# Designs tried in a protein design chat: VHH binders against RCC1 domain-containing protein 1 (RCCD1). Part 1

No score or structure here was measured in a lab: all are predicted.

Target 1, 376 residues: RCC1 domain-containing protein 1 (RCCD1), of Homo sapiens (Human) (a6ned2)
Amino acid sequence: MAEERPGAWFGFGFCGFGQELGSGRGRQVHSPSPLRAGVDICRVSASWSYTAFVTRGGRLELSGSASGAAGRCKDAWASEGLLAVLRAGPGPEALLQVWAAESALRGEPLWAQNVVPEAEGEDDPAGEAQAGRLPLLPCARAYVSPRAPFYRPLAPELRARQLELGAEHALLLDAAGQVFSWGGGRHGQLGHGTLEAELEPRLLEALQGLVMAEVAAGGWHSVCVSETGDIYIWGWNESGQLALPTRNLAEDGETVAREATELNEDGSQVKRTGGAEDGAPAPFIAVQPFPALLDLPMGSDAVKASCGSRHTAVVTRTGELYTWGWGKYGQLGHEDTTSLDRPRRVEYFVDKQLQVKAVTCGPWNTYVYAVEKGKS
Unless a header shows other numbers, all headers, positions and changes below count from the first letter of the chain; antibody chains are not in Kabat numbers.
F, E and O stand for the ipSAE by ESMFold2-Fast, ESMFold2 and OpenDDE, each averaged over both directions (binder to target, target to binder). V2 = 0.75 x the mean of E and O + 0.25 x the DockQ between their complexes.
[cut] marks letters that were taken out.
Atom coordinates printed by the task and the answers are left out, and those that the model quotes come from them; centres of patches stay.

## First folded at step 4 (VHH)

Design x01 (from t21 with R107S; framework vhh_7mjh_2)
Fold by ESMFold2-Fast, scan of step 4:
Structure x01 (fold): chain B 376 residues (1-376), chain A 123 residues (1-123)
Amino acid sequence: as target 1 above (376 residues)
Amino acid sequence: EVQLVESGGGLVQPGGSLRLSCAASGFTFSSYAMSWVRQAPGKGLEWIGRIYYSGSTSYNPSLKSLVTISRDNSKNTLYLQMNSLRAEDTATYYCARDEGYSSGWYSDAFDIWGQGTTVTVSS
């Protein structure tokens, strides 16, 4: 279903390689900025140095350290070392091409394979149109990996619905709403309560009995959203990306608090810090190895999530966007470069009376699709 | 208080060599990975390479034959050695602090940047 009044994509965060993030100049865009008007973008996938845009007409355009365009594209997935592209064929077959990022869309791909979308009789009609299916292949029996072997089969018993890749780990959501994780676990990103790696998909027992609707993988952290709108988050928190207290924010808060003074009983000035109680630094959580329930301000329900390397973005049922984590490139969209260890609403979309429908994070930037709020 | 100051830029003839320095202050230099990044006039940023706290290095594959990154933790100084310079190497060169642990060179988050030093390669 096409929207009657089409929305617009907005970008913010790091753009130092020439990535299209709207009208910002230099290396950073700190406030949501509209992307070029008149481009009908249906999919966005971002690496740290380039971004892939797929239009509804099937055009793929690369922006940043990689450039170029291609037609008949159904999907694209940008990783740092390679670009995976799903091209339409004349029959039910699709062509999966894997390109070295530095030579993307030029010469011969590193690897190519015909893929039969046997699990899907038709394209998704308005469902998940803004979210890429890659790295999960349309057949739902395999996924594409950023490292050889590029084609990785899934056990036939797994009825995969969504698969997301972090820097070292994978998250899989099945048809029943169960979550599986595998890969590197040294930052707690697998959620099994240990820091051990898992070679095969392992069920997250801590989430059993709950039905998940969405998963998102960051560099070294993980998020899932339940059908009831609850957020579960785990993994690495050195930048506050789990919305748990972090050392980096405690240090920033201590520096800022140093400007605020209070009067002691002897008339001396005392500079307030987060560790004022015992003179120790404020408590922090570096690693969360089990899924932790996260409440949004005002009890808002979540419907979508996306993760960068060190930040998290969540869309609510009412169309609000919350961001937190590492913010030093402006990727949180709060018109500053402050990192946050708590969710904060992006006021830009509220002020402009825009309803957020989708969010896609690159490692250091954020892309948002929003529509005007209608009269009712 | 945290500061990075680049130096050593200037005019160099094609085929020449140049060594850039980056002086760090206000933080424990030896605990961080450090990167070099450049920006040619009218172009975006191009990552050159990284040196870990251990001294191990990782380079942009397109540049690795032309550059060497090193560090002296006793002097809180980062270096970039460039050889066989060409007109296309004309750029402002920045040093940047990595946030610490990273699973790969492409995942570097640079939180502190220097003001840059300009290198012009011209005859």
Scores: ipSAE 0.000, ipTM 0.365, lowest interface PAE 12.7, mean pLDDT 79

Design x02 (from t21 with R107E; framework vhh_7mjh_2)
Fold by ESMFold2-Fast, scan of step 4:
Structure x02 (fold): chain B 376 residues (1-376), chain A 123 residues (1-123)
Amino acid sequence: as target 1 above (376 residues)
Amino acid sequence: EVQLVESGGGLVQPGGSLRLSCAASGFTFSSYAMSWVRQAPGKGLEWIGRIYYSGSTSYNPSLKSLVTISRDNSKNTLYLQMNSLRAEDTATYYCARDEGYSSGWYEDAFDIWGQGTTVTVSS
């Protein structure tokens, strides 16, 4: 929806490769910083070392370890190994180009293919959302993988609406609001209650009967948000990214600490640290292999989620941003480098009277779109 | 206190070789993967490569033929051997502790960095 005044993108976290995170200089930005004024950015996709920005006018710009620009771009998806770009093709086709990240937009792509963006026929359901966001391809029949083969077809019976990729796993949201996962499962990130890998999409039975509106995949954790605003989260928690109890992340990393891992009846893994002086041995959850319901402070409803490698960000219906997880590069936006194992509201947006509308995490940084409050 | 201290930098002639060292203290060195990263004057960071706790290595493809990473766990020391140095290799070189987490396509976050050692390639 058109605003009389456009919103602005903000960035924070790691930028040591020259990624644009706003006006801050150096390797890290600890507080949300506005990105270039006057650039109409409609898509942000971030890798650990570079970021891809797509403007409403169809220009793609790369910032960081990869640089360059291209026109007639409809979408882009950045990973460390490759950049996928969707361009306006001849006729009704879109042109998908996959570039090695180190030579992005230079020479010939590693792979290119024409993609038909719309299904034909009168049996197309009125309620089925058209996929317009990489790595899910238009038509929702295949996705782009960072590992060869780059084109991955989806089973004909799957009606994909959204697909997100983590470091080793994939999450798929279908038109009916069901969630599927597959890929590596060693950190519980598939949510099936086992640590086994799945070669094909498998329905998350624990979420059946609930209608999901969004999925988000982190490095080794997973999040989904229901139509009613509930958050479900599972996977790896060593950095506190699930907002479940974990060890003190503010302490120096000392591997001599005595730890023991215990398995609970529900399959969750609890680790206990060795005895300290006043601090008793503390239990913490390292792995959560089933979706766990997460309540935000103040009982706020969630509408959007995004995950980095080791952090999580959630936007509420009222336009607040909550972040938690690994924070050593400032990617949580709390004006410090403290890691958190519980959700904390990013006060910058509240203090500036901004309503958050979108969030996109790179592995070690966070990008946020916000608009001024009180405009109708 | 966890610390990494790089050494071995200095002035070297084009075509020469140099070995950098990184002394680790305050943690169990053999349990972590370690990385080398460099930063040329006025440029961003460039990842050079990683060595896992097992001794296996992974390199930036653009630098693989020019560098070798090794470690000596008995001395808590990481090494970067550089050969056929060019003016473009002039940079501050950092060692960094990698979380040692080996799964996934995302590069692991580096949680501890050294102060850096400067290499200048000039005649």
Scores: ipSAE 0.000, ipTM 0.365, lowest interface PAE 12.8, mean pLDDT 80

Design x03 (from t21 with R107G; framework vhh_7mjh_2)
Fold by ESMFold2-Fast, scan of step 4:
Structure x03 (fold): chain B 376 residues (1-376), chain A 123 residues (1-123)
Amino acid sequence: as target 1 above (376 residues)
Amino acid sequence: EVQLVESGGGLVQPGGSLRLSCAASGFTFSSYAMSWVRQAPGKGLEWIGRIYYSGSTSYNPSLKSLVTISRDNSKNTLYLQMNSLRAEDTATYYCARDEGYSSGWYGDAFDIWGQGTTVTVSS
């Protein structure tokens, strides 16, 4: 098998619970900082308070409010309350283990189940096993849920290729490149044009006829990237995470009409409006309930996307990283704490002659894999 | 502008109780969820709990039986009542404006933090 190109993982954003972001001091890292040199990390999954790193050698390491390590690990998914780990077992079966995050990898898991990988098909003989990453199980017929029951079967007719979970919603990309969404919809994150919840996967008709290559779920927003490199984005935009016009909340002292949204403990949402009504405020979009086409600066094509709770990151075909949304912890990587309602290229990787290959966001931080340009 | 100021910290005997306050200014306090977070000497941050604008609360399960969060929107003030304090509760306590939409046990977004108030539990 071909040896992998030499590269490194970088982290930036919030690390107030001791999460590893490279520099590791204080609560924030504002510019991309290299993670442990020489460690071959193949999966990063970040919760609000901790991060799970999986190495190609099968070692899982936790950093932050949860700590510990485990061997023979194929994948891990870090959520706010739960850690899901997929471990190699004897034969074709993998062992899925779910722990409460605060007691992760200590004692007995809350729940464990053997998972049989999907029968022979297009599951990639070598090099493209990414479609089966948690929370989608290797069988491609079920996913792991942060709430009981932890094992959630998918309809038999769905041929899942990718599945991503937001705080209250799910996105599924099927083998044909179609996108399905379900779950909570009160922030427009399902993309069906309504704010209604969906109990079952529902086809995104607005994207029908287009072939999607990737989906990404943020806390309350959604992104997909087409095979042609177009970005479609929808959901909640109060922090500018959709790259649609919003109030610049980084500029304190503006007296304009303002809408604030609060979620109750039961998940119900309350909206309140304040500020000057007669000031002729500029229009802004707080919620986008159906997919909107987003153009990147300089006509760049997208190939990868990842979302935090209130920010978005996109990798271009040429290996550039663009970020936008809520930036007050430095999670956008622009060496400042400014929030943005437009895509901005992360100049660090350009300046260092690095080509970005992967990005994964936690709620308030960003992890990036990059390689030297022109190096085999 | 936007500020959070904690108060009420100090030296407390083991087994004692203490109430912390957090005064908010520069924003519409009643429109935001608020959280309490602590940091013990030499350790990372630990989320204590959240209170929504409605008064509903969500707590860290390890601390739920020991703490109560409340708010007074007319005074723009957040409170943390702590009971049965132990030496392990010695920490700097912060209030934070919570912009998260998570309904789970932990807050997922804190954009404004107070300067903190120190609680020392010792005999």
Scores: ipSAE 0.011, ipTM 0.442, lowest interface PAE 9.4, mean pLDDT 80

Design x04 (from t21 with R107P; framework vhh_7mjh_2)
Fold by ESMFold2-Fast, scan of step 4:
Structure x04 (fold): chain B 376 residues (1-376), chain A 123 residues (1-123)
Amino acid sequence: as target 1 above (376 residues)
Amino acid sequence: EVQLVESGGGLVQPGGSLRLSCAASGFTFSSYAMSWVRQAPGKGLEWIGRIYYSGSTSYNPSLKSLVTISRDNSKNTLYLQMNSLRAEDTATYYCARDEGYSSGWYPDAFDIWGQGTTVTVSS
């Protein structure tokens, strides 16, 4: 429609490097806090120590351990070692610039390349289609990696629509809604049923016959959302980030030193102890090497997902935000520092009558875009 | 109780060297990655580097030529060796236990922090 609804960005979690998370002074923000310039921001990309914000006017602003601003920016992607920026020109050609994060936007970039973007879109008369998002290049034939070689071509047969990078792995969504993964697999994050690394993109056979609409990569876990709103999640669960049972996170690692690992029917690795106290601890899942179907409370459909290092965030079709996983920095947004091994709705947005439209996680923090709900 | 206690801070002249120590107790030190972070007066935290349980290290590129992180698992102690100190290295230095599990450069969650030790670089 023609009406533009006012929205704002909110932040919560770790901000000890000076990252903008609203009114947070000190190292943590435990409740969603409005950012100073929420309406003008159209892209947020967060790394561990800094965040890159791109405005609708094409301004890039860095917040945290990296600082500075630049104009004529269409997209930006923040990683620990590199900042990639896409500069839009008046023609079809765009300029990709990559800086060392420590010296971002200062002097000469480490590398620059002209890129011809593919015209991508979906029918959306009221909004803009999701054009290729970094680290996937607009041409959809290559991506930017934080590890050398920095420019990585994709096989010509692979028609990429979305690409997300974790700490050691990559997820790719193709034009047909198929999911591919590669990279490090020690924590089950590739989803192939083994813990082996894959050097090249490998199709997730367990998801064949299903059409995926979105992928998200965490530090060592993976998420995808189907076109029907179902969530599939796999990988490392030491902090409960898969919403599967985990050990009491307050316990010292020594408490489970005599654990035994078992594989259950869905391929997950279940840890059990012989018990040094009354009764054996409840079973917990440390690694899930195959995609597992995740049900949200209230049976809501999922439309967006984003992952931090050890937490997960999902937006529902009705505009609710659910978070879970490691919460000790307040990155789950529940106004506390409690970690969760089950999805919990962020009540702040419900209480403020806000509809969540987007979520982007950094490793230890969470950024949310929300708009005001009209009265029914 | 899980504790990290930093020591070795103090006043040092520009161009000097200093070694900080971090004594760990209450957990199996050899099973965790450990990190150093610092905070200059009035500024945010800056990550210095980490050392994995294997002894492999990863450093902030801005500091890599100036620092060395090491550990002694028999003494449950983490070290930070700093050389060619400058006035801008004046900060409170913290050690932190890395809850994470990673073979790469990517930092993980820090669940336990030390109290910090202050380094002042001045003539």
Scores: ipSAE 0.125, ipTM 0.577, lowest interface PAE 5.0, mean pLDDT 82

Design x05 (from t21 with W105F R107S; framework vhh_7mjh_2)
Fold by ESMFold2-Fast, scan of step 4:
Structure x05 (fold): chain B 376 residues (1-376), chain A 123 residues (1-123)
Amino acid sequence: as target 1 above (376 residues)
Amino acid sequence: EVQLVESGGGLVQPGGSLRLSCAASGFTFSSYAMSWVRQAPGKGLEWIGRIYYSGSTSYNPSLKSLVTISRDNSKNTLYLQMNSLRAEDTATYYCARDEGYSSGFYSDAFDIWGQGTTVTVSS
């Protein structure tokens, strides 16, 4: 039983198209639910209507509005209109296939191209360099776009390490830990201090002097995590996804707080004089056009981040998961449908003695990989 | 308050046509993109298509020959015209408000849903 894994993938949030998240009849899963036990999943990529799962054995399986399976797969990236698949070639080359989502893994791909991996470079001390995560290609000289042209070259001077796509923008992390952004900027998601679009990668000068380890792009917001565990977040905040106060969410929070307590009333409520309620309006942030430093509760260091369309998830160095933002489909994993404008720890993993190692958000759902404590 | 109310569902013969309506209230209807989604008995949701404030449309390619989406901003009403209906089109049909911040498959922020209207295709 040497092949048995100590960890498992969990899903929660929207599953109305039949995405594998849980066993309920509804379109939502509010608490983390284990996925297929014994399936060695190494990559999860989710659009809003389907999810792509890649196993260590190279099998790709689609769940939801798109269905099907394929072998010899190294990576997959799911968007609503397109599925990009990286296949193992007969030599050191890989084959990139782009499928229209409605006909994914059936017939001919919409487009295909051979990809040459990096010919030169330094590997990590473990002796394995990751091939790169789609939409960034293994050669780190091009990426896949959901909009034609599908193959987009990157300047050779950009030593890309990670690339993430939002609904209208892109974030690139280079080998030196610098962050670049381009695309639509109407919601401040580029982080340059304006709402203007950028046609080409532009360096985020506000982050210069800091070394970033990770970037994550949401629908209309952006996150990066420094090598020291600091979180920087910017963009659209109408749902609280930046962990900044919002007008609507503050009102929802007050309503929930009042309804959460029914201790010993007899139908009458006495307002205590001296029970101070702040009469001044709380500040509300709709758009944050520059990176803002975000502190997690208890001062925890962050190591991983992932964003949905309107929510954010962060994994700490100690293996805890924090989520916030739009929660109406249960995608925050707090066993409710309450939206949050501040980070909250997902207690399920703490209660089950699980250490979170990875998180991947779809637009309206969340996938988490966790291992038993002491087994990592 | 913000409400979406679907109507026009019912029993239809195979090969028949049906038009569904969605009445919107409590928000500036003309400023939002709107989508139609359906759910067959015992199955997941299937996106049908979207119409922008301008009247431009985007459809699920598998359904584009069956449906046409339109809107009347003066009546705050969204429509779904369905033709050549088959038994497999039996489903509950929902309208949803779409943020419309991006075009095509990039937009996925459905924040308000109607209660649904049932269409049964049977002889």
Scores: ipSAE 0.000, ipTM 0.314, lowest interface PAE 12.7, mean pLDDT 79

Design x06 (from t21 with W105L R107T; framework vhh_7mjh_2)
Fold by ESMFold2-Fast, scan of step 4:
Structure x06 (fold): chain B 376 residues (1-376), chain A 123 residues (1-123)
Amino acid sequence: as target 1 above (376 residues)
Amino acid sequence: EVQLVESGGGLVQPGGSLRLSCAASGFTFSSYAMSWVRQAPGKGLEWIGRIYYSGSTSYNPSLKSLVTISRDNSKNTLYLQMNSLRAEDTATYYCARDEGYSSGLYTDAFDIWGQGTTVTVSS
């Protein structure tokens, strides 16, 4: 049996549908709050209205507008209208079940199919023995879409390692570390330098020669992290989710801008009102159609990234969490509801002597796995 | 201060109609999209629809034939007209300021919420 880990899951942000985000009773949690059920969780997938938790023991538990539990679960992927669940089959194959979210785990699924792992269907000389996570199927030859047709085959030449879906686009990371994108492009989220949609996976030429380790898709923005810890980010920036300059409009139309800065030893920050009477407001970027290199404060290397609809979260090699973007539900974890157009470290984990190991964003909330410093 | 106040809820017979209002204050109402959301007893939130600053609307497909959203920018007021009400429409109804622009039906951000008004559909 698997050994218990010394860490815990934390949640913050929107929970207006009753999603579990620790001790929150209202619709928002502004500071990271520990989850009691988090001790054995190995997968968190969050939709706008519900969250799916998968434990190391194979239990699936739903929290929010969808509720219920199931056993023999290997993986789950939550979308707004559809839950995909990967269950243990009677043989070596797994059973993929697709549920309408509102009736998830009750009655019959909308669709089901047996899936054979890649290692049984084809010889894999690369040694890719580990199955990918949903929405990529374990066979790495197809993925699950939230829109019919639900089963989407991939071209045989694509050796997918990771696949992430945004609201209208898809990102694929292959075994060689190359990135492909397709789907809707109107917000620059495909990264090809145009706003045109792509019907089929298209190689991101701007990233050729670099080896990517991870991709993350937000509602209308995209992120990848290189093996060397560099962050590349592109797409829609109306909420500052690319960490590029944006505008924030105050009540009655006055412009308010917060200038994010590295925190002083006492945690003090600089705040600023934009649209100055003595000058013009600073330029802002609404759409970035090419991958842009993003530097974190203090030159920290990135190892993990996850995106919500309008926010971004990155874990550093040293175990710090940085968040930015739309923050009005508290999903940035800074104990306030302020949106940011620059990365800011989540001080809660530093203050509690916790090392962040994983982050998973829902559209309007953030889930974090962290361990005590000094524990393996 | 930014505030949204719903009114017009109450007890209604099945098949009846009801119009809810939402009075906005403390911000430039005409510059924001607005949404209606409901929560039935013991259930999660269900998005009803939104109206953009332009007056165009987008609805939850399961509710589109039963509701109409409108706004009066001169009065800073949002409306929800409901017709052919059923027992399953019993819920607390909230108006919310929709801060984001999105082509997705359930991914738009709501940064300010009203306190809600209760609609009970019972014979």
Scores: ipSAE 0.000, ipTM 0.383, lowest interface PAE 10.8, mean pLDDT 80

Design x07 (from t21 with S102D R107S; framework vhh_7mjh_2)
Fold by ESMFold2-Fast, scan of step 4:
Structure x07 (fold): chain B 376 residues (1-376), chain A 123 residues (1-123)
Amino acid sequence: as target 1 above (376 residues)
Amino acid sequence: EVQLVESGGGLVQPGGSLRLSCAASGFTFSSYAMSWVRQAPGKGLEWIGRIYYSGSTSYNPSLKSLVTISRDNSKNTLYLQMNSLRAEDTATYYCARDEGYDSGWYSDAFDIWGQGTTVTVSS
């Protein structure tokens, strides 16, 4: 008789390209739906059109606009343009393969290279975290970029521990808990107080003296979580993904007459209605160029974060999941398609007596690993 | 009421050409990027391309040589010109309002979809 699995993966949000979010459904899944029951998945990486699943047995499976399977896989990172796969070689070296997404796992990869693994061989301290080391390579000396040249070396002085990529920017967490950012900055996503791009990793001065444990990059926003469970968030907020006030998200794209943009002292862009009357709408923030401290409802501590293109997901120390931002495909998991500019707890996991251990966002969907309460 | 209505689909012989139209109403068409997406029978969606507010276009690299997207803001109409059609191009074609902005070759979000128009490529 098969034993009950200690945990399961759930998916919700956009699945119109055939991504696995719950069998037999249309383009959207609005509530967490169990997937791949009985399969021991150790990594989920999602592009907007396909998802890569890696099992502890070393099998890689693609679901969505890209399809296929491969063995001896230790890690995979899915972007729209390419798939990066880390394979176990016959020796101590790992083989990195970069595939064009449209021909993933078929024929010759676009590029391949043997890479030296980490000296200590420490895989995943939590054993349940699904954020893989890719796009950071195991040697911690380079990362994979979705644009040529695909192999990007890091300065020898950087002691990288985690690296996450957004649509146009990068975040790096070093061994000391310091955060660096570079790339496109036009939406404030670098956190340096300007909208200027940075060609090389630049230390986030606003976070100095604090020890960060986790970083997450969205399409055009950024999140980090401190060792003490505090959340810092910055970047683009047009969909409410920073949990800062935004305009009425129920509008059908109609421009509010007399909208005006103002700049705060910290560089935040605030938009206001021009014809103010009694009860006029509150000011809203479109861009936040410095890390802003975010409090979760009930004062919960955060331990994990992941970002989609326009939404944010955070796991608390107590195993609750909070989501907010653009929700029109159901990617927030609240059984509706309403977008939110404040954190809301995903009640599904509470109602089912599940403790959330990991979250991974694709651009328009969300994948969650949860275990039954009372299990280690 | 916000809506998108596709037209121009039908039966086409292999190697033929076809132009699809998408009529938009209920919103300021010229303020939005617009995308074309298709779905072959029994398969998932495939993004074709996008046209930005500026008129600039971005295409799926696999389809770039076969399609051209254009728009006429005075008529609130989006177009998809398809050339050298193959049996594999048989699909329902949708236009979608794109909540993205002027950067990126993949779409961030499609918040309004048309009903679709069917293109069948057969001899």
Scores: ipSAE 0.011, ipTM 0.485, lowest interface PAE 9.4, mean pLDDT 81

